VH-VL binders against Lysosomal thioesterase PPT2 (PPT2). Designs and how they scored, part 17

Target 1, 268 residues: Lysosomal thioesterase PPT2 (PPT2), of Homo sapiens (Human) (q9umr5)
Amino acid sequence: SYKPVIVVHGLFDSSYSFRHLLEYINETHPGTVVTVLDLFDGRESLRPLWEQVQGFREAVVPIMAKAPQGVHLICYSQGGLVCRALLSVMDDHNVDSFISLSSPQMGQYGDTDYLKWLFPTSMRSNLYRICYSPWGQEFSICNYWHDPHHDDLYLNASSFLALINGERDHPNATVWRKNFLRVGHLVLIGGPDDGVITPWQSSFFGFYDANETVLEMEEQLVYLRDSFGLKTLLARGAIVRCPMAGISHTAWHSNRTLYETCIEPWLS
Short names: E, the ipSAE of ESMFold2; O, the ipSAE of OpenDDE; V2, 0.75 times the mean of E and O plus 0.25 times the DockQ between their complexes.

## First folded at step 4 (VH-VL)

Design s62 (framework fv_mavrilimumab)
Fold by ESMFold2-Fast, scan of step 4:
Structure s62 (fold): chain C 268 residues (1-268), chain A 122 residues (1-122), chain B 111 residues (1-111)
Amino acid sequence: as target 1 above (268 residues)
Amino acid sequence: QVQLVQSGAEVKKPGASVKVSCKVSGGTFSDYAIHWVRQAPGKGLEWMGYIIPIFGTAVYAQRFQGRVTMTEDTSTDTAYMELSSLRSEDTAVYYCARDEGYDFWSGSFDYWGQGTMVTVSS
Amino acid sequence: QSVLTQPPSVSGAPGQRVTISCTGSSSNIGAGYDVSWYQQLPGTAPKLLIYGNSNRPSGVPDRFSGSKSGTSASLAITGLQAEDEADYYCQSYDSSLSGYVFGGGTKLTVL
């Protein structure tokens, strides 16, 4: 029988977005128990990421407990960051495949239609003034805002991403690393035509330097220092990279070719 | 549970300004976007703009840009819409309405105020 | 002229089915933005009837249903009742205007 699948949605999203994904899973892996978590939907997706992690944790615990053979996570966009933190704070998770679907794993630095709607007069160059305030850190989108021109502010003010990436020290870092390393496979999915995640390589732990030149995962200090286990996972053969062109941000969970190429092989 | 209560009817002269209030009760004021929509007598609905209290963001429809200002006072759970340089064609019922989400993709105005009649006489 | 086009009126007898169309363009409904529908009884504020193309808020009877195809949306009312007499408005977002748009409204007459 197939391992259960838990789906975590993204910013301004809900379980309804995954109806096509559920159809694909049912077609290729009939009998799979798929749970799409209906927490922090719509506007509530703006709540602080640590609050979302607590709520999703409470929901996933009983699902994992009922599946001693293991579970898979499919985590979309902002949801991929929630899942990153879940795997670190849960000392007893049994996740086999963690499938990160176009998630800004190293953060976000880009103007998008969603950000223009929230902050219509702000440019990406000025958003650090809002996000790196205590008030701004009460909003999920600011928890992973990563301005490469104000890295000092990001490192000091980020209450979530800088901590979970091990870019700033934290008392729990060693335990979080140990817990994250329990994952069987880290499947990273993303692509150049996403249009929202900026740089798109953030989905693969790449990110801008101070000149806005993208440095890939292996050139990041986080990787080189093995801060939360990326270098160890890669050496273990546990990181899968699946880039695909031609897919926009809202289409990752509804593209059949993407599903068959990048997701289906990891749903044992 | 949630109720939006607007200020009373206004009669204004051309060139004046009007400021309409919308008091939110029964729910969390700052969690929702507040939209302003007007309706001229016997005509359809016209969107004017919104304010998002948690971000302090106000966005206005192009035709009202420069004439409309939307503000909020979280201490009194009240949103305001001020329209200046009034003309006779601004005669309308002005509604405030709550959008339950921040996703512009799926605007849904789930609760509405009772409306405020603004008459501009010449 | 409204950005979204609705017929100015529709009519039906009690128990019948009526459909109200809402025609948009590539910058709104055709771009994928969701459609909401509002019911306005005489002398009252509009009430949300349908959101997200086809979803009903609590308290809205299943006689009301919404659908969307291409650049257009439709509101269907089955088992028509006298209290359904009202104006009906569709609404969406328009990317070229960077704002929300309403249809011109449809007056439903029962009988």
Scores: ipSAE 0.013, ipTM 0.475, lowest interface PAE 7.9, mean pLDDT 89

Design s63 (framework fv_mavrilimumab)
Fold by ESMFold2-Fast, scan of step 4:
Structure s63 (fold): chain C 268 residues (1-268), chain A 122 residues (1-122), chain B 111 residues (1-111)
Amino acid sequence: as target 1 above (268 residues)
Amino acid sequence: QVQLVQSGAEVKKPGASVKVSCKVSGGTFSDYAIHWVRQAPGKGLEWMGYIIPIFGTANYAQRFQGRVTMTEDTSTDTAYMELSSLRSEDTAVYYCARDEGYDFWSGYFDYWGQGTMVTVSS
Amino acid sequence: QSVLTQPPSVSGAPGQRVTISCTGSSSNIGAYYDVSWYQQLPGTAPKLLIYYNSNRPSGVPDRFSGSKSGTSASLAITGLQAEDEADYYCQSYDSRLSGWVFGGGTKLTVL
């Protein structure tokens, strides 16, 4: 019998986006119990990420409790950050595969159509003024805004990403690392044609330095310090990287070749 | 149960300004974008811009930049569109519309105001 | 000067099928932005008819259906009725213009 799958959506998103993903899973793994969480849909996805983590935590606890052999998570875009925090705050999670589907794991820094829609008069170079204010941190998108030219402000003001990545100290950091390390597989998916996640390598824990040169995961301080367990997971053979070109941001959950190549193999 | 109710018809002289209101009732005002769309007599729909009350941000179509201002008052659940330096070509019905979509790619206008006729004549 | 191209008029008899096309480009419909359709009865505000390419709001009969392929979308009306006589507009987002665009509108005449 296949382990149940829990799906967490992204920014301005809902369960409707995953109808093709559900079709693919039903075709290749018939009988799989798939739960797409209908929490923080649409505009509610703008609520602070810690609030979303609390709500999703309450929803996943009974699902995990009923599945002693474990569960899989498929977490799309912003939802991948929610799942990062879930795995850290839950002392007793039994997640086997955490499948991160084009999520900005090291943060976002880019002038995309989403940013132009939300902040049409703001350039990416100036958005730090909004996001690193107390007001800005009440919105999910600002919780993972990572301006590489104002890293001091990011470290001081980020109420979510800097903490969950261990870039700023937190009293619970040791427990969060221990909990995260319980995961069986960390499956990272993303690609250069996404068009929204900037830099796209953020989906693989790469990110810009102060000169906007992308440094990959193994060159990041969070990896080198093993702040939340990436180095330990890599040494354990638990990190899977699955980049794919030709896929736009809204197509990751709706592309059959992507599903067969990057998702299907890790749904036991 | 959501209603968008607009202010009444206006007659203005060339060079004047007009400010049209759109009161939202029966739903959440701050969580949705409010768009403004106009329609000249016998012509099609023309998008003018939007305001997102929760962020206080507004974006305008290129041809209206410099002449249009969109604002909101969350205490009265009302959006406003002000158009300045009026010309006879600005004679149109002006609509407000609520943007409900699951994501940015899929925005659609689920509820519309009844329209406000603005006539610019001397 | 419409960014999305619609035929200016279409006609049909009661009970027939009519189709209204909406042709875009690589910066809008071709960029995978969803298409909405609006019905405007004479003297009234537009009303949402179709969203997310093919979805119907509550109260819209299944005689109305939407589809999308490549850079184009279509609205199909089956079992045509006199009350369907109206103007129909398609709508999408355009990334080059950073804004919403409407088709020029199609006047449906029920013969």
Scores: ipSAE 0.006, ipTM 0.505, lowest interface PAE 9.2, mean pLDDT 89

## First folded at step 5 (VH-VL; framework fv_nofazinlimab)

Design p1 (from s44 with heavy chain N59K; at its last look DockQ between E and O 0.57; V2 from the best seeds 0.00; counts 0 for: pae E 5.3 > 2)
Fold by ESMFold2, look of step 5:
Order: sequence, then structure tokens, then C-alpha cells
Structure p1 (fold): chain C 268 residues (1-268), chain A 123 residues (1-123), chain B 112 residues (1-112)
Amino acid sequence: as target 1 above (268 residues)
Amino acid sequence: QVQLVQSGAEVKKPGSSVKVSCKASGGTFSDYAISWVRQAPGQGLEYLGYIIPIFGTAKYNEKFKGRVTITADKSTSTAYMELSSLRSEDTAVYYCARGPGYSDFWEGYFDYWGQGTMVTVSS
Amino acid sequence: DVVMTQSPLSLPVTLGQPASISCRSSQSLVYRDGNTYLYWFQQRPGQSPRRLIYKVSNRDSGVPDRFSGSGSGTDFTLKISRVEAEDVGVYYCMQGTHWPYTFGQGTKLEIK
């Protein structure tokens, strides 16, 4: 039988958003137990990411315990950051495939149409004032805001992203790296027509330098220093990159071709 | 310039609820936190909670969790605080105050205050 | 919760003389970004509170030069170099570093 699949949703999302993905899995992998975690739905997805990680951890423990052969994670958008933190904080996880579905893994720095809807009077050049404050760090969006022009503020004020990336000194860095490296495969999915993730290469651990030039994963300090295990995973052949053009942010979990190309091969 | 105008005084019986409004003018409502603070007669200031209207998520002092609801209506630039299961010790002046936003360089909390709303709880 | 303790609670002063109000927190107010989120408010009789000082030592616009704030870590001071009749009221410190945010109990300044 197939390993159970656990699905973790994104910002302003709910478990219902994944009904098509569930259908695809049922058609190609009949009998697979798929759990879409029903936590932090809708506006509750704005709660601090560490609160979400704790809640999702409590939900996955019994699922993993019932599946000693392992599980797969499919984690969408903000959910991909929750899942990466789970892999770091759980010394007992048994995740084979971690499938990161258009997730802002190196952070977000964008004035996209979706963010304009949320912040109609704020611009990306000014959000650092809100996000890098005690008030701002109480909201999930600010936990992964990454302003390339205010690096000192990011490194000091980020309560989540700078920590899970190993960009700031903290006592758990070595343990988190070892836990993360227990994953079987890291499957990175995203594309240039996403429209929300900015830069879209964040889904592949790429990000802006101070001049807003995108540096790819292998050019990032966190990769070069192997701060949480990316270089080690790539050397093992455990990182899979699956870019696909023509998919908007809300369509990643409802595109059949994307599923067949990027997701299906990793559900064993 | 920036002004916060609150609803008028209320007299309530124990066990009922009260909803106080706070209308903002002269600034951008949605980008600023709106906080609620109360002051019992002859007493100091006590923090109830806040909302950032653009996110729609409120955060509450645990002392009041379960009795306080803070909401905002961006279309009218108005925040609301509702306190339920009123007791005589809830008699106080209730203030709204504006918190920091991106235009204030994290200058601080409570830079603009409403005029206050007296809520009296008596039989 | 972080306890904010003010001293004195009552402060009678002579016009034209200096006044000093202390505020002590039960924990450091230095946030991870290096800032200290300590504030001072003035409440004149019958009025809403007014912010005087933000982030330890920065005067708000329209606050006279005779007001100054200082301190670090857990110990903070508001000073009035020469008290005027309009300074009568209650003064509060507040911390914004640790949730929930908390106020001192207030210091009532009166003219002798």
C-alpha cells in the first residue's frame, strides 16, 4: 500500500481548497490515506507561524505513529514554511517526500495583486516598518517577510524565517539541521507565473540580493554555509526541482498536469 | 489632524453587554493598530486588546479572553469593542487608541487617543 | 506579565522646581531588534492620556523641552526640569516589548 499523505494549507486557506488534489491522488494511488489538516483555517492562518507549527505537530504525531513505514508531506504556500519547521523541530519524524508547492522558502518581498488586496496602503519598501516590530512579528505574513534592503532588521527581528534558515545564531541550530536532514526527498515546485510569491524563485530557495538581482539556491549564504542542510541534501541527490510555467498561485493544487509531472512520482 | 471619536456614555445592568465604537478620521485607518484601554474610577490604565484592521485579526489580554470582542469595519473606518457578562467592576472609562503603523517608523504605541466612553454597570 | 512599578505614586512639587519619576520593569524591555519599547504618557485632570515620550527618550512633537526621558534595560526615568502649573496630572509608563503590554500604576503630580 502507499504511504499516507499529509496536506498542509497556506494563507487564508482551508482543507476544502485541496479537493481536486485529493481526487488526483485517489485516482493514481487508490487506497492512499490522505489527511488534509483542518487547523488554522481562513484568517487563523495569520497566527504566528510558531503557533501553527506547534498545532500541526500535535496533529501529525498520531498519523506518523500509525505509519511506521513513513509518510509524505504536501505543503502549499505558507504551509511549506510550516512543514520545513516541522521537519526541523521533530526529532522523530518519518517523512519520506516533502513536497513544497509554491512556498516562499527564502521569504517574500512583493507588491503583488494578492498582497495589495491585504495591504492597500502599504508598499513592499515600507512593510519592514510594520513587520520588523513586536506588533508585526505576531502575524504570519511578517514571520517570512524578507526585505533585502533592511538585512540587519530582518536578521535581528525575524522570529521565524531567519531562525529556520539558520541566518541568526540560536541554540537549536545544530539539532534542527540534523532533524531536517532525515527527510528522504525535498521536492521544490513553483513557477514564474505564480503572481504572488515574489521573487517566484523563493520557492526554489532563490532570493534577491541588495540590488534586487535574484541569486539562485547555490549562490545563497545559507546554502554555501550549509546552515540547515541544503548543500548536504543536494549532494545526496535528495533535492528535486520541478518548475512549471503558466500556473497562478491559487491553481497549484488543482492542475492535473502539474500533479502528474511534479507530485505523482514522489507518492510511493 | 488624526482624530478618534468614540460613542457616547452607557449605563448597563449586570450580566448584559456593551459595544463601544471608535471612528477614525484624518488618516489611513486600515494600516494602524487600534487598541482598547480602560480606566476604572480613580484607577490606572488597563490594556484590553487590539486589532489591526487590514489583517482583521484581534489579540486579547488573557484576563479578558472570552468576554471581549474587538472588531473593525474598514469601509466606515470604525473599530468596536464589545464586553459581555458585565459586572460592577467593569465600570470604567473605555478608550480607543491608535498604535503604530508603517508611516510612524515604529515610534510607539498609543500616539492618538479617543475622548473615552464612560460605561457604568449598576442595578 | 511584565510588572511596571512607578515611584513615587504621589509627587507634590513647587512651581519652577524639578521633578523626577521612576519606572522599573520586572524584565528587560530591550527587544531583539535592539530597540527599547518604553513610553511615557501624561493624563491631565478630566482628559484622555497624551503620549510624551516614545522609545525611552524621544519627545513627541509639541512636548516642551523641559520633559526628558532616560534609562535602559529595566530602569527608566521621566524628568521635568522646571514644573509649570499645566504639568498637573497623572504620569504613566508603559512597556510594548512583551505581550501583554502593561502600564505602571501612575504617579500623581501636584503643585504644592
Scores: ipSAE 0.146, ipTM 0.632, lowest interface PAE 5.3, mean pLDDT 88
Fold by OpenDDE, look of step 5:
Structure p1 (fold): chain C 268 residues (1-268), chain A 123 residues (1-123), chain B 112 residues (1-112)
Amino acid sequence: as target 1 above (268 residues)
Amino acid sequence: QVQLVQSGAEVKKPGSSVKVSCKASGGTFSDYAISWVRQAPGQGLEYLGYIIPIFGTAKYNEKFKGRVTITADKSTSTAYMELSSLRSEDTAVYYCARGPGYSDFWEGYFDYWGQGTMVTVSS
Amino acid sequence: DVVMTQSPLSLPVTLGQPASISCRSSQSLVYRDGNTYLYWFQQRPGQSPRRLIYKVSNRDSGVPDRFSGSGSGTDFTLKISRVEAEDVGVYYCMQGTHWPYTFGQGTKLEIK
């Protein structure tokens, strides 16, 4: 039998967004128990990510307990960060494949339509003034805002991304790394035509330097220092990178070709 | 000129609920959170919580243990504060205030206040 | 919660004389972004609070320059260089660094 699949949605998402994915899984892996977690939907997805992590943890624990052979996680967009954090704080998770579906794993820094909608009077160049403030960090989006021009603010004020990345020292860094390394495979999915994740390479742990030059995962300090286990995972062949062009952000979970190429192989 | 206009005075029985409104004008409603603060007669100020209208998300002072509900209607630029299970101790002037803000980089914290709404809880 | 302690609670002042109000927080109000979210409000009798100072020392527009704010960490001060009759009221400090936001007890300024 196939291992259960747990799906975690992204910002402003709902379970309805994954109807096609469920169909694909059912067709290709009949009998798979797929659970799309209906937590923090819609506007509630703006709540602090640590709060979300706690909520999702409560939901996945019983599922994992019933699946001693392991489970697979499919985590979309913001959900990918939630899942990474979840796997970091859980010392007893049994996740075989962690599929990060177009997630800003290394953060977000872009003037997208989405950003303009949320902050109509703010540009990405000024958003640091909001996101790294006390109330800014109450928004999920700000929890993974990564301003390459204000690295000091990011490192000091980021209450989520900087911590799960091990970029800021904290007492749980070693344990979180250990926990995260329990994952069987880390499947990173994203692409240049996403239009939301900025830079799109963030889905692969690439990100801007101070000159807004995109550096790849292997050039990132978090990798070089193996602060949360990326280097270790890569070394043991546990990281899969699946880039795909021609897919917009809202289509990652509904594209059949993407599913067959990047998701399905890891659901066995 | 930014203005916050609140609803009129309320007299309520213990155990009932009260809902106070705060209508914003003269500015961009979506650019700011709306905070609620109360002041018992002859006492200081107490923070209740805020809402971010554009997001529809609210954050509360846990002291009120879920009795406070803050909502907003973007179409009317109006925020609401509902307090349930009213007690005599809830007798106070309730203020709405603009802030935190998204557009003025912290300079908009509580820079404009409503005129206040007196809520009296008595048997 | 962060406790904001003001002193004095009552401040009788002669017209034209200076006034000083202290505000102490139970913990540092310096946030991780390096800013200190300390505010001063004035509440005249029968009126809503009015912001005077934001982030320790920034005077709000329309606020006379005789008002000034200073301080750092846990100790803050509001000063009025020359008290005028219109300054009568209660003054509050507020911290916006730690949730939930909290106010001082208030300092009642009166004319002798």
Scores: ipSAE 0.682, ipTM 0.871, lowest interface PAE 0.8, mean pLDDT 94
ESMFold2 (binder alone), look of step 5: mean pLDDT 88; pTM 0.911

Design q1 (from s27 with heavy chain T57I; at its last look DockQ between E and O 0.52; V2 from the best seeds 0.00; counts 0 for: pae E 6.2 > 2, SAP .502 > .496)
Fold by ESMFold2, look of step 5:
Structure q1 (fold): chain C 268 residues (1-268), chain A 122 residues (1-122), chain B 112 residues (1-112)
Amino acid sequence: as target 1 above (268 residues)
Amino acid sequence: QVQLVQSGAEVKKPGSSVKVSCKASGGTFSDYAISWVRQAPGQGLEYLGYIIPIFGIANYNEKFKGRVTITADKSTSTAYMELSSLRSEDTAVYYCARDEGYDFWSGSFDYWGQGTMVTVSS
Amino acid sequence: DVVMTQSPLSLPVTLGQPASISCRSSQSLVYSDGNTYLYWFQQRPGQSPRRLIYKVSNRDSGVPDRFSGSGSGTDFTLKISRVEAEDVGVYYCMQGRHWPYTFGQGTKLEIK
């Protein structure tokens, strides 16, 4: 009765991290086939995001082929960017709900826990020097690093985020937008107490302007230009925003109230 | 003022491993990648891989089939390259190198260590 | 892997005369940021390599004006307008666009 669910993990993560989420799905939607993709675990999650997209594509194709009624994606943190790229590059995907669980959809401009042991917040102002180079773009974190103070470098050097956002002209933009728009619902989940995604509104396609003031999704150029379909999806009523306070970054997949409020309704 | 100082020469037997250190001084360690390059006697330069200490991540030339491991210790501003399953063909001078400054546009390899001779013989 | 091909591999030059070294890559070294990731290094006898030129044509700090780089796409040239005795050594081009990064074979410059 229930569509299969595919789970894509985040940075320095593995399939075991989702054991509680799997329990919640089994309790509320018994019989649901849930596949947690066991690829690019741990340090392998630092490989270029396009390499990860290719690997995850190979894994999801047979699952989607066996489920002509459709599937759902639950994609956590960095995994939400992988999933959005999948929806763009797959002309034959049958995803109904794309559930983006605290993902840096408009990018990241802040410390991760492992970056904090080097320098405090001031280090984010210098990471553009590493990330906006062919060297830096070999690492997944740099694929979605978004320095609001060096927008020209971001737009020209990003090998991933600027492309899937349609912020830079490329020959696949029309096809990727068409493919992405085939999704049934885009469910955006995140919150102010996440502690890692910076700004946390990136999970809702919000992001900093040059003064580090957060502009909401509807104020972003990618929305206004409808560069990859956000405006079209919102007009269809296909975007669901589900913010929740009080949840740290590592707790999104293990909070029962979050599951019941933000995830469960979309697992038809 | 940046200086990269490498550990001293080593003589190793085939099948063993070697770990070469590269200590940075007179600048920042964590903002830039540390690369490793080798040069066999009478031959050209060969790229081994790099580490970006800020991210704690490394990337390796696949030619070495997982025999190379590159690490960094932020507390001592030191990078390490370990090459395992040594062969006589691994006899070379091993260099560490990093970028000159913080500018994204400056590229790579703006400072080099003095080199570490590794000799593999029975 | 991107193949970097230098010519000539051996370059005897009379003191005070110009020298020119060619480097060709098997793929374009241009990136979407507008840069071309081609570098030139000099290795004097018994010394570590030294960067001369970064991103095709930019001289590194302390490199004499007699060194210049040019080229685009896949074809690049290092020129020395007048060779001096301290210029003896091996010159390498390197590409930083495509992983893994690769060097040319080297060009040995020597005084006739």
Scores: ipSAE 0.085, ipTM 0.625, lowest interface PAE 6.2, mean pLDDT 87
Fold by OpenDDE, look of step 5:
Structure q1 (fold): chain C 268 residues (1-268), chain A 122 residues (1-122), chain B 112 residues (1-112)
Amino acid sequence: as target 1 above (268 residues)
Amino acid sequence: QVQLVQSGAEVKKPGSSVKVSCKASGGTFSDYAISWVRQAPGQGLEYLGYIIPIFGIANYNEKFKGRVTITADKSTSTAYMELSSLRSEDTAVYYCARDEGYDFWSGSFDYWGQGTMVTVSS
Amino acid sequence: DVVMTQSPLSLPVTLGQPASISCRSSQSLVYSDGNTYLYWFQQRPGQSPRRLIYKVSNRDSGVPDRFSGSGSGTDFTLKISRVEAEDVGVYYCMQGRHWPYTFGQGTKLEIK
């Protein structure tokens, strides 16, 4: 039998967004128990990510307990960060494949139409003044805002991304790394035509330097220092990178070709 | 100079809703957050929530269990606080306050409105 | 929620004498950025609150230098070196570190 699949949605999403994905999984892997976690939907997805992590943890623990052979995680957009943190704080998770579906894994620094909808009058260059405060950190989007021009503020004020990345020292860094490394495979999915994740390479742990030049995963300090296990995972062949062009952000979970190419192979 | 001018006193029945306005002038509305605080007669201050007008999003004190709605109209530089399902315990002076930008929007209020008395009685 | 505890709650003071108000938080108000998000407000009779001190020890513009704030972590103090008649009112500490933000009970300063 196929391992259970747990799906975690993104910002302002709901379980309905994954109806096509469910169809694909049922068709190609009949009998798979798929659970789309209906937590922190809509506006509630703006809640602090650590709060979300706790909520999702409570939901996945029973599922994992009933699946001794392991489970697969499909985590979309903001959900990918939630899942990474989840796997970092859980010392007993049994996740085989962690599929990060167009997630800003290395953060967000974009002023896209999608963000303008949420922040209609804001410019990305000024968001640091809001996001890098206890006040701003009450919103999920600020928890992974990564301003390359204000690295000091990011490192000191980010209450989520900087911590799960191990970019700021904290007492749980070693344990979180150990926990995250329990994952069988890390499947990173994203693409240049996403239009939301900025830069799109963030889905592959690439990100801007101080000059807004995009550096690859292997050039990132988190990789070089192996602060949360990326280097180790890569070394043991546990990281799969699946870039795909021609897919907009809201279509990652509904594209059949994407599913067959990047998701299905890891649902065994 | 910066001023926050609130709407006038309200008298409401239990179960009804009240909407208080707070108009900002003398500054840039989009550069600040607007917080709402209330004070029952002879009592201390209680934080209700805030809105970031530039973002159009708000955060609420969960104590009010979804009864509070804070909105903002950037075109008129006006913030609104709506409290529904009013109870006698909601009788208070409601204040709006500005979260100053130079303090990195850290829940600090450099300017306050004059307050709006809301009385809930049968 | 973070509990802010002020002491005393009533503070009768003779004109010209110093006054001191204590504020304790149930949790540290220090953020990872190194700042401590503790504020002091003054509310004169019949008026709106007015911020006096931000981030423990910084006076707002127009606040007389006879007002001073100090403290760290969870213990904070507002001092008035020479109390004047215009200082009559209620003083509140507030934490802006943890959501939801919370105020102390208030300290009522009166002239003896």
Scores: ipSAE 0.121, ipTM 0.686, lowest interface PAE 3.8, mean pLDDT 91
ESMFold2 (binder alone), look of step 5: mean pLDDT 89; pTM 0.924

